# Ledger of designs, part 7: miniprotein binders against q93zb6

Target 1, 365 residues: q93zb6
Amino acid sequence: SSSSSDPLLVKAAKGQAISRPPAWMMRQAGRYMAVYQKLAKKHPSFRERSENTDLIVEISLQPWQAFRPDGVIIFSDILTPLPAFGVPFDIEEVKGPVIQSPIRTEEDMKRLHPIDFEKLQFVGDSLKILRREVGEHAAVLGFVGAPWTIATYIVEGGTTRTYTVIKNMCHTAPDVLRALLSHLTKAITEYVVYQVEHGAHCIQIFDSWGGQLTPEMWERWSKPYIEEIIHAVKKRCPDTPIVFYINGNGGLLERMKGTGADVIGLDWTVDMADGRRRLGSEVSVQGNVDPAYLFSPLPALTEEIERVVKCAGPKGHILNLGHGVLVGTPEEAVAHFFETARNLDYQTLFQNHVPAEKAEPELVV
Short names: E, the ipSAE of ESMFold2; O, the ipSAE of OpenDDE; V2, 0.75 times the mean of E and O plus 0.25 times the DockQ between their complexes.

## First folded at step 2 (miniprotein)

Design x7 (at its last look DockQ between E and O 0.79; V2 from the best seeds 0.00; counts 0 for: pae E 6.2 > 1.5)
Fold by OpenDDE base, look of step 3:
Structure x7 (fold): chain B 365 residues (1-365), chain A 81 residues (1-81)
Amino acid sequence: as target 1 above (365 residues)
Amino acid sequence: SPEEIKKLIEEAKRLLEEAKKLAEQGDYEKALELVQKAIEIATKALELAKEAGDPELILEAKFLIWLAELLQYEIEKKLKE
């Protein structure tokens, strides 16, 4: 039974009747906000900020207090669960994430163990507090990295530009890589369920590095493990929407539809109407305003938001950026984005049954 | 009945997916015929859903019409090239 009490974002994800698209932003808590910068100066370690319940809650609520988004995502990292299943990591200021002991052999695999939630209590406690603080006014969002994306960090030893070690393992050590991906799939499945049980209304899966594979390699090395997670989560948490996001996914949309995700996240390089046509009626979409539009004059930002919403159609749209908020984004533009979203009405936007593409932009010459 | 409305919606969905496949194969004329039929069926579903007062079925029918019109526009564009 669709409870009449579901947050607007959950209703949109399920394709239910609503008056407007819900809105949230990837990286809506972050360095563009003065309150975040002040807190980050007091607590300079990213791990300190992301692994302490009080700081997680405070940071996650900064956008809620300032902008009242329809989604409040937990402040965390996709790498946060790594120590809980036997992979220690550090975050260096210049290099980003560093894994001192990469996993590349069967002997290295012996370091992995089942996920230990005693090491992740700060995530569970934070989600419970966030659920209480936002009440029925917003959806609390959890998130995870996809197995391929997490495996990339583990195998490469951190951030990579070439992905040469993990892509080579697909050929030189395929059994080791399959074992790693299968281990990660189990750990991530349990971690998604854990987040839902602690108050996440919706989960986003980030396959951030999946867009760096050929379509064939993505279907072989990423997709099956994502499908396994989604299937297992849907069986245990049938009422929880799953958002699946890949940056640079324009060539993967039809393949992403096959995963069983309720929502496909689009980046700004995908035309929203093309994305809707390709994905069809059975899946919702998220996105996809270019984060750079937040630096534009507010009227131009309003027009682009309205364009994207019209191109997405009157059902199953979660308004977002195509990627995370950029550093240096004006807080006023973010405020305006959420205000614009709150003032949208599908009855007004879709009165004339005109497909969005027939709105030739009047080139005001 | 709600069951009749749902059957019309499912038929419109089927026709729309078939039309997409035909358009991907370059059979734009036949794709256009199926899209137009999908719009007709979805429009009938919409009117019945309005009479029934079911907001979810109304939305589903409206969205199918919108998707079909979007596909129609792309097919018509390809037929003019």
Scores: ipSAE 0.648, ipTM 0.877, lowest interface PAE 0.9, mean pLDDT 93
Fold by ESMFold2, look of step 3:
Structure x7 (fold): chain B 365 residues (1-365), chain A 81 residues (1-81)
Amino acid sequence: as target 1 above (365 residues)
Amino acid sequence: SPEEIKKLIEEAKRLLEEAKKLAEQGDYEKALELVQKAIEIATKALELAKEAGDPELILEAKFLIWLAELLQYEIEKKLKE
């Protein structure tokens, strides 16, 4: 349950009475900001930027200093915990994430071990600092990748367009894949709890590759593991809301609700009113302004923000983009987004929604 | 009482969930009847919550009315097709 001292974002996640939706943006710290570009030139290694406490804190707070979002997400990567349970990774200039020693066989599985939080002290230390720095003015968010998404990286050795190795393993080596997914489920569960214990108010689960599975495959190979994580975390961290996001989730929305997440994040390909109708009254929503609207004239951006908020209804909405902020996005559009969100008022937006209980019928002659 | 208002809210939620299932089955006329009943019940809950001055129950009732009207609009479109 929530308390009266909870940040606005936590209250929204739980469907409590608030005067406006909280707002934050996926990838709100990043290459679209001049201050980030300058820091990245000084520290060109992504691993250094994401694994050095001082750099993590500086980067995470850049959007806070500039825009005052209602949520501050730790600068990190869904792959960051992998070395802590036996899976080293690199970031290459062109390819991005690379796992040089994929896990595809029972023998490969022997490299896995229980998650070692001594290797993740920079995450815990950074979350504590962020919590202190933002105080009561914003929620601190941690995040993880879902087991299917993490397993996809580990099995494929990086990104791919087709995901053919892991999809083939579903048929040719299902017991190995289940064992990998089960190990990841345990490791990710502990990592969520670790982030909460070190300062996170809210955790977002990303199943970045889940939207590329058929619904039946997603139900078999992703959902049960996410469900297990959420169930275990809810027992150990009952006051911490869980946001669940899949890019390309239009065909999965009702199934995503079945995981038990408190909030379902929508991408922009789902109409917000349609998403609300499909998800019903038992879950909150996050999203879903198309990131391309940040390149539009500011009045058009304002209109779209207001449309999305009206479509999400008078409670249970975390305003966000439907995907991460794009490189090249004007900083002034991001500032406008957050200023617009801060000036919204649910009473004004929904004042004409109350049914007319004593309206007279129209007279016809 | 707050418990009476909460019971009305829970009944409205139940009716809306059943209406969604009926609409998925193609029984749009019965689904519409249940949605309209849910609106009636949630409106009564809103009235009582306003008399009690309970802002959380007011919000719950208003949200259910809003959601029910959204579902009603979709069902009515299906009936006209």
Scores: ipSAE 0.281, ipTM 0.753, lowest interface PAE 4.5, mean pLDDT 90
Fold by ESMFold2-Fast, scan of step 2:
Structure x7 (fold): chain B 365 residues (1-365), chain A 81 residues (1-81)
Amino acid sequence: as target 1 above (365 residues)
Amino acid sequence: SPEEIKKLIEEAKRLLEEAKKLAEQGDYEKALELVQKAIEIATKALELAKEAGDPELILEAKFLIWLAELLQYEIEKKLKE
C-alpha cells in the first residue's frame, strides 16, 4: 500500500492524494549553474565527472542544495552503462559523444556481453549516498535510455543529424538490428533494477530518438522492447514508478501509455490539457513548462506554471519542464520555479474543480 | 460500501474510455451521451465517498468528474464546428 513516508514525487507518480504537485527538472544539474561551471574547470573531463562517485554526488546535490527540488536525479550520461556491456565510448569537446567501434554487423555483435556491474559501482555507490542525503525530503531518480535510442548511438557512432545508418539497417539488416535491440533490452532491464536496488525511488526511461520514427516504425522498432523492460522491472521492483519520456512525442502519447509506464512525460510542444484528456485516468503525467519560459519575467513564469498545473488536474502530476533546462538559464528563474511549486495548493487551485477551458460566463436573469 | 463506490468509479472510467474512442471515430453525439452518464455516475460515487469519509475515493471521483468535463468541452466544441 502507499506509505505516508513516501516522497511527494512517488505519491504523485502513483496518483495518490497530495497537497501540491512535486517538481524537478530534466538536466537539473549542469552548465546553467555557476558552481557546476567552476567544478567543470577543475575537472574538465566529462567522463571523470560522470564516473567518479564523489563528483557525481557533489554535482547531483548542487541543485538540491540551491533550490530544494522534490526530485534529485543522479548526474550521469545516457551512454554511461555502455562500456559495461561491451561498447566503449568517449566524449570529445567538439564532437560530443563518440563510439569508437560502432556495431553494424553480426561479427560486431560478438563484442557484446551481459552487463558487468563491477564497471558501474560508481553508479550504485552514488545512488546509495544520494538516498541517504536526500531520501527523507526528495525522491532519488535514476534513468536509462530506451533500446532504440541507445542502438542509434551505437550504430551511428555517436550523435546523428540524419539517422541514415540505423534507418538503413531497418531495411537491409533487420535481423542484426533486432538482435542488438534484444541484447540492449536485457542490459537496460538489469541496469534499471540495479539503480532501484541501490537507492532510486523512481526511474525515467528516455527514448530521445524515438520521436524521429513514424508511429508505425516506433511500434515496430521501439515500443515492444520498452514494454518488455517495463514488464520485467514491474515484476522485480513492483513499488517503483516508471516515467517514460520521448522528445517530440505529440503524435505518440496513446502509444506511450500502452507501454505500461506509470507516468507519461509530455514534450513542451504538447498542450497539457489535450495531453491529459488523451491519456485519461490510468496514468500520471509529467511536465511540461517550455524551458524558454525560464527566460521570461518571473510573474509570467508563475502564471505559466499555474496554467500547466490547472491543465494537468488535481492529482497525478509531476511538474517539470517539457525538455531539459537550457544552457544560460538564469538560476533565479530556476529558484522561482521550485518556490512557486512549493507554494501551490491543490485545494485553492481546484476549489470548483472546473478546468480553465471549461469556464463559462456568469448568467444574469 | 467501499466495493460499491469502487464499482461506480470503474464504470465511470469505462464510460469515459468508450466516449474517447467514439470521439476519435467522429461519433460526437454518442460520445457526449457517454460523457454525461460518466459524470452522473462519478458524481454519485463522490457523494457516497464523502459519506464514507474516504479521501482516496473522494479524490478519484473528483478527478473523474474533472476529466469528464474536460472531454465534454472538447466534444461540444467539435459539435459546434
Scores: ipSAE 0.428, ipTM 0.827, lowest interface PAE 3.5, mean pLDDT 90
ESMFold2 (binder alone), look of step 3: mean pLDDT 89; pTM 0.872
ESMFold2, look of step 6: ipSAE 0.110; ipTM 0.681
ESMFold2 (binder alone), look of step 6: mean pLDDT 89; pTM 0.872
OpenDDE base, look of step 6: ipSAE 0.596; ipTM 0.861

Design x8
Fold by ESMFold2-Fast, scan of step 2:
Structure x8 (fold): chain B 365 residues (1-365), chain A 81 residues (1-81)
Amino acid sequence: as target 1 above (365 residues)
Amino acid sequence: SPEEIKKLIEEAKRLLEEAKKLAEQGDYEKALELVQKAIEIATKALELAKEAGDPELIEEAEYLIDWAKFLQLLIEKKLKE
């Protein structure tokens, strides 16, 4: 491992010896916080909040100021880089993300171009400010959507419950879909490198819609492109850990490990002990406290955090939720989660049980 | 009305917060009673929110129901100890 000056989260991601698990939460900044709700009323456009440097920085730092997590993730949207490579989108109040001109044919693909970082300066500037503000006290995290997940938005024209168009393209237009996924792979690789060069200590890849595929389909339509991204990023940014997360990933853990990611994020439905057993000690794990525990009595939350940490083991664990923080989550529970993580000690948690008797265990007669 | 639905959501949330505190104090029987009442109220709020076609209220009611059901499982486990 390169340096003892690495933040705790980076050391955990690399499987280095540390005294406690670092902790952060997916969807860490957002609607559960009163300060975010007040800001959102003043700036009601989500696009404005996710594309204005000052607002991105303010929002990203709200949980840092309140709770002091070990990771600060840039406030952004999975679709943010899309206009920079030729896919404009809007966010509508009821429908959410909308792509008025979906890409479904070879002709549509002519609109795609190499990613233009002049259109993403607000991301790079925000990351630089976040690195300065958190100093050595936390890791700054960037993130990106996987090619399958992003292609789903582009092809479907936004969010959809059926995923009918992209699933049909797997059978009716596989060459077009492969060409789209390949183009997205190049753009995403450049975007990850851009985030690292502008301040991200660590990158999380989200394949949110990958969980809807069977394992065989995921290996065909998602895994190869993620593996290509990870391989390319590791060559250009060898010291930057990559975390890989899929919502609903219980059936995919071993295949996710095969991508070359440093850290596999476990969904809340996966038993941490089983996940650790299946993944082995070669990779690190992230997660996976059920977000519902943040609504439980605080002693029950403490017990669950300790249980998860003990199951993950004394090394290579980034404590997190198994899913994003839920709307309505009590801020006091989030504070308790991070305070509990800071007060954990691996030596205390993993002390060998010593028998009360003075009998010597190695004696055999 | 949206105001009536919001009041039901607020009442269900208050009951669940009170149930949490009772469970912390070891009063699992009273906690369970409040959780069951919160589920009933949140379910009614969800039905009304769906009729009103309000996505935000639907989401909020669904989260309260999920929270209440999870608390119910924890309390029932303690009552069986």
Scores: ipSAE 0.000, ipTM 0.428, lowest interface PAE 12.1, mean pLDDT 88

Design x9
Fold by ESMFold2-Fast, scan of step 2:
Structure x9 (fold): chain B 365 residues (1-365), chain A 81 residues (1-81)
Amino acid sequence: as target 1 above (365 residues)
Amino acid sequence: SPEEIKKLIEEAKRLLEEAKKLAEQGDYEKALELVQKAIEIATKALELAKEAGDPELIWLAKDLIFEALWLQEEIEEKLKE
């Protein structure tokens, strides 16, 4: 008899032999779904939806009930853990997240404290319920923002498009910025371990704002802290794969591989074949169908999915979009995406397969 | 040329900044029009940058497209309310 094994997505993340790519989508639960829109009208506060266990579970399970993806990511916000270590925030109508008391000086740093999980029980409770509900049929995913991305929100006082304050601090207050990044690294490490201990099979790290740095600045101000997190998590949670994703920066692929992540997420503008050649077979890849393809006729979507899968190779691939699901995406297209993934067969696709070439030498700075 | 690609990126960036100001003022319909134009121009810049094989220009165009897509989602959600 077969014994219980890792979910398909976890096997793919570890580069193990499987029959097809697992599939899930970034922003999988959300505004494109009629059921989400109805719930959001009844519960209009995003903080309420992301901090109430019953609502988190209901929302996280909406795409799983409709589409049966191979991964179920907890519905949450990148800023959710911040109040638990001393950084309160609000979410406003057009501006999004607002931090009324930014941290920019040594004096401001005194407000920070070790992460208090009593304030995050709704995350742990939600993960436990999701793990019970989806069980062996799908992987439960947790996620966290990288230290640079989180520091940007904290220092800027919310979302910005100039990144002026944090970029200026790299030059005028580097010791303060390093101290902040170090505190965030510790808090984020504990938050990742907390999510794993409460049911996450896999964790995705988002460094959304890391793309605003030159590669050399990213090596200095982001990469070392991500490496610390990954090293610490792998020591404490050795069976949990880590996915690393940066929005919009294909120039960082080799450097992203150098963090020690198990899976590198490719954004939709990277050619999958080029990305796979640059990364080689030693790491797994995630992505990277253009979200705009979900607005295409279904046969064209099928062809694009097959093209991406063939480029990624017969193992070590988690099929995803190269960006989050867009508002207005037809639910029929999302259903088709997951059905297409389930109907793929690596043996059929790769009858004349030639293995991917070894990764090119990593860039050093 | 690299100079022409940079001009497209700067134009898309200007349109995106204008779209954000309009969205802050509650003018979501005009903001949506400008963000869609920014995506179109930035996508053209990306195609040219990929053809030129310039990693920095590819990065700049991708970053701008990503930012514009996020703003588009936010504006579209507001318009549906």
Scores: ipSAE 0.000, ipTM 0.222, lowest interface PAE 17.5, mean pLDDT 85

Design y2
Fold by ESMFold2-Fast, scan of step 2:
Structure y2 (fold): chain B 365 residues (1-365), chain A 81 residues (1-81)
Amino acid sequence: as target 1 above (365 residues)
Amino acid sequence: SPEEIKKLIEEAKRLLEEAKKLAEQGDYEKALYLVFKAIEKAWKALLLAKEAGDPELILEAYRLIEEAWKLQLEIEKKLKE
């Protein structure tokens, strides 16, 4: 069941009747903001910024203070929980995340242990402060990487363009990979519950590298572990909606719905009307304005936001970009995006309602 | 058409490479102009690729837009020095 006191974003995630879509952005805090760049110059280590409670709170609140989105996501990294269960990492300025001791063998897996939340107190403390600061006005979002995505970093030793080592392990060391994915599934489940218990209204699962698999390989190597996480979290935190997002593969939408997530995040490459028809009305959707539209004239951005909202339908829609905010995005465009969302009214937009499933595809010129 | 989309992508790549070369030579104003032209062509390719429902072309066009914006940011920083 759902509470009438839930934030707008949580009501939308649960498919409840609301007057307008809530809005937030992936990579909401970041390099596109002048205040973030100034803080990053003073505190140049990404790990310092993502592992210090005061800095996490300050950064997470920068877009809140500037734009008043309906969701405030904790500033963090998907690799942040890794040291707490035995996988240390560094973030290098040019290379990004680096795992100097990859896990590829049964012997390597002996380094793994149950997640130690004393090493993640800065996450819990930050969530409590964010909930106190914005919880009356906006949903606090936590997030986590999916097991396949996290395993890819661990096995590859960092970011990869080819996915060669992990794809090879699917064939040459499948038992090792399954054991790793199982350990990650348990750690990720506990980390999601931890975030909810410390203030998150909603959790987003990112399977960023899942889009690099064929649908058949994703169903084999990613989907079962995500299903296990969602099932376990819903038993322990039944009132917390889960958003599930994969970048870059519209061919996975029906399979993503099959995970049991409350909200399916549509990538920017998916036509919203088509995505809504494929998913139906029983699940909520998030997205999916192309981040590139933020570089368009403001009236064109307004028209695109309204088009996407009309395609998503009059309920069960969390307005977002279809991908993270790009470096160089004008802050004025971000402000306009959130102001446009606040000024929308479903009753006005749907005076002559046409159900998404029966609507003709809209062609973009 | 897929042929039109591929031609736009190829033109955007060519413009972006020329812009990089001009930026390396210190010709920032001309480089920036070509970056904007590359973005324009890549954006059109993206919209047409979405209409065609071709995920490979959509991804390729988007990557070009992202590369062009990164170059734009670098050139703008040089112009402000």
Scores: ipSAE 0.000, ipTM 0.148, lowest interface PAE 20.6, mean pLDDT 86

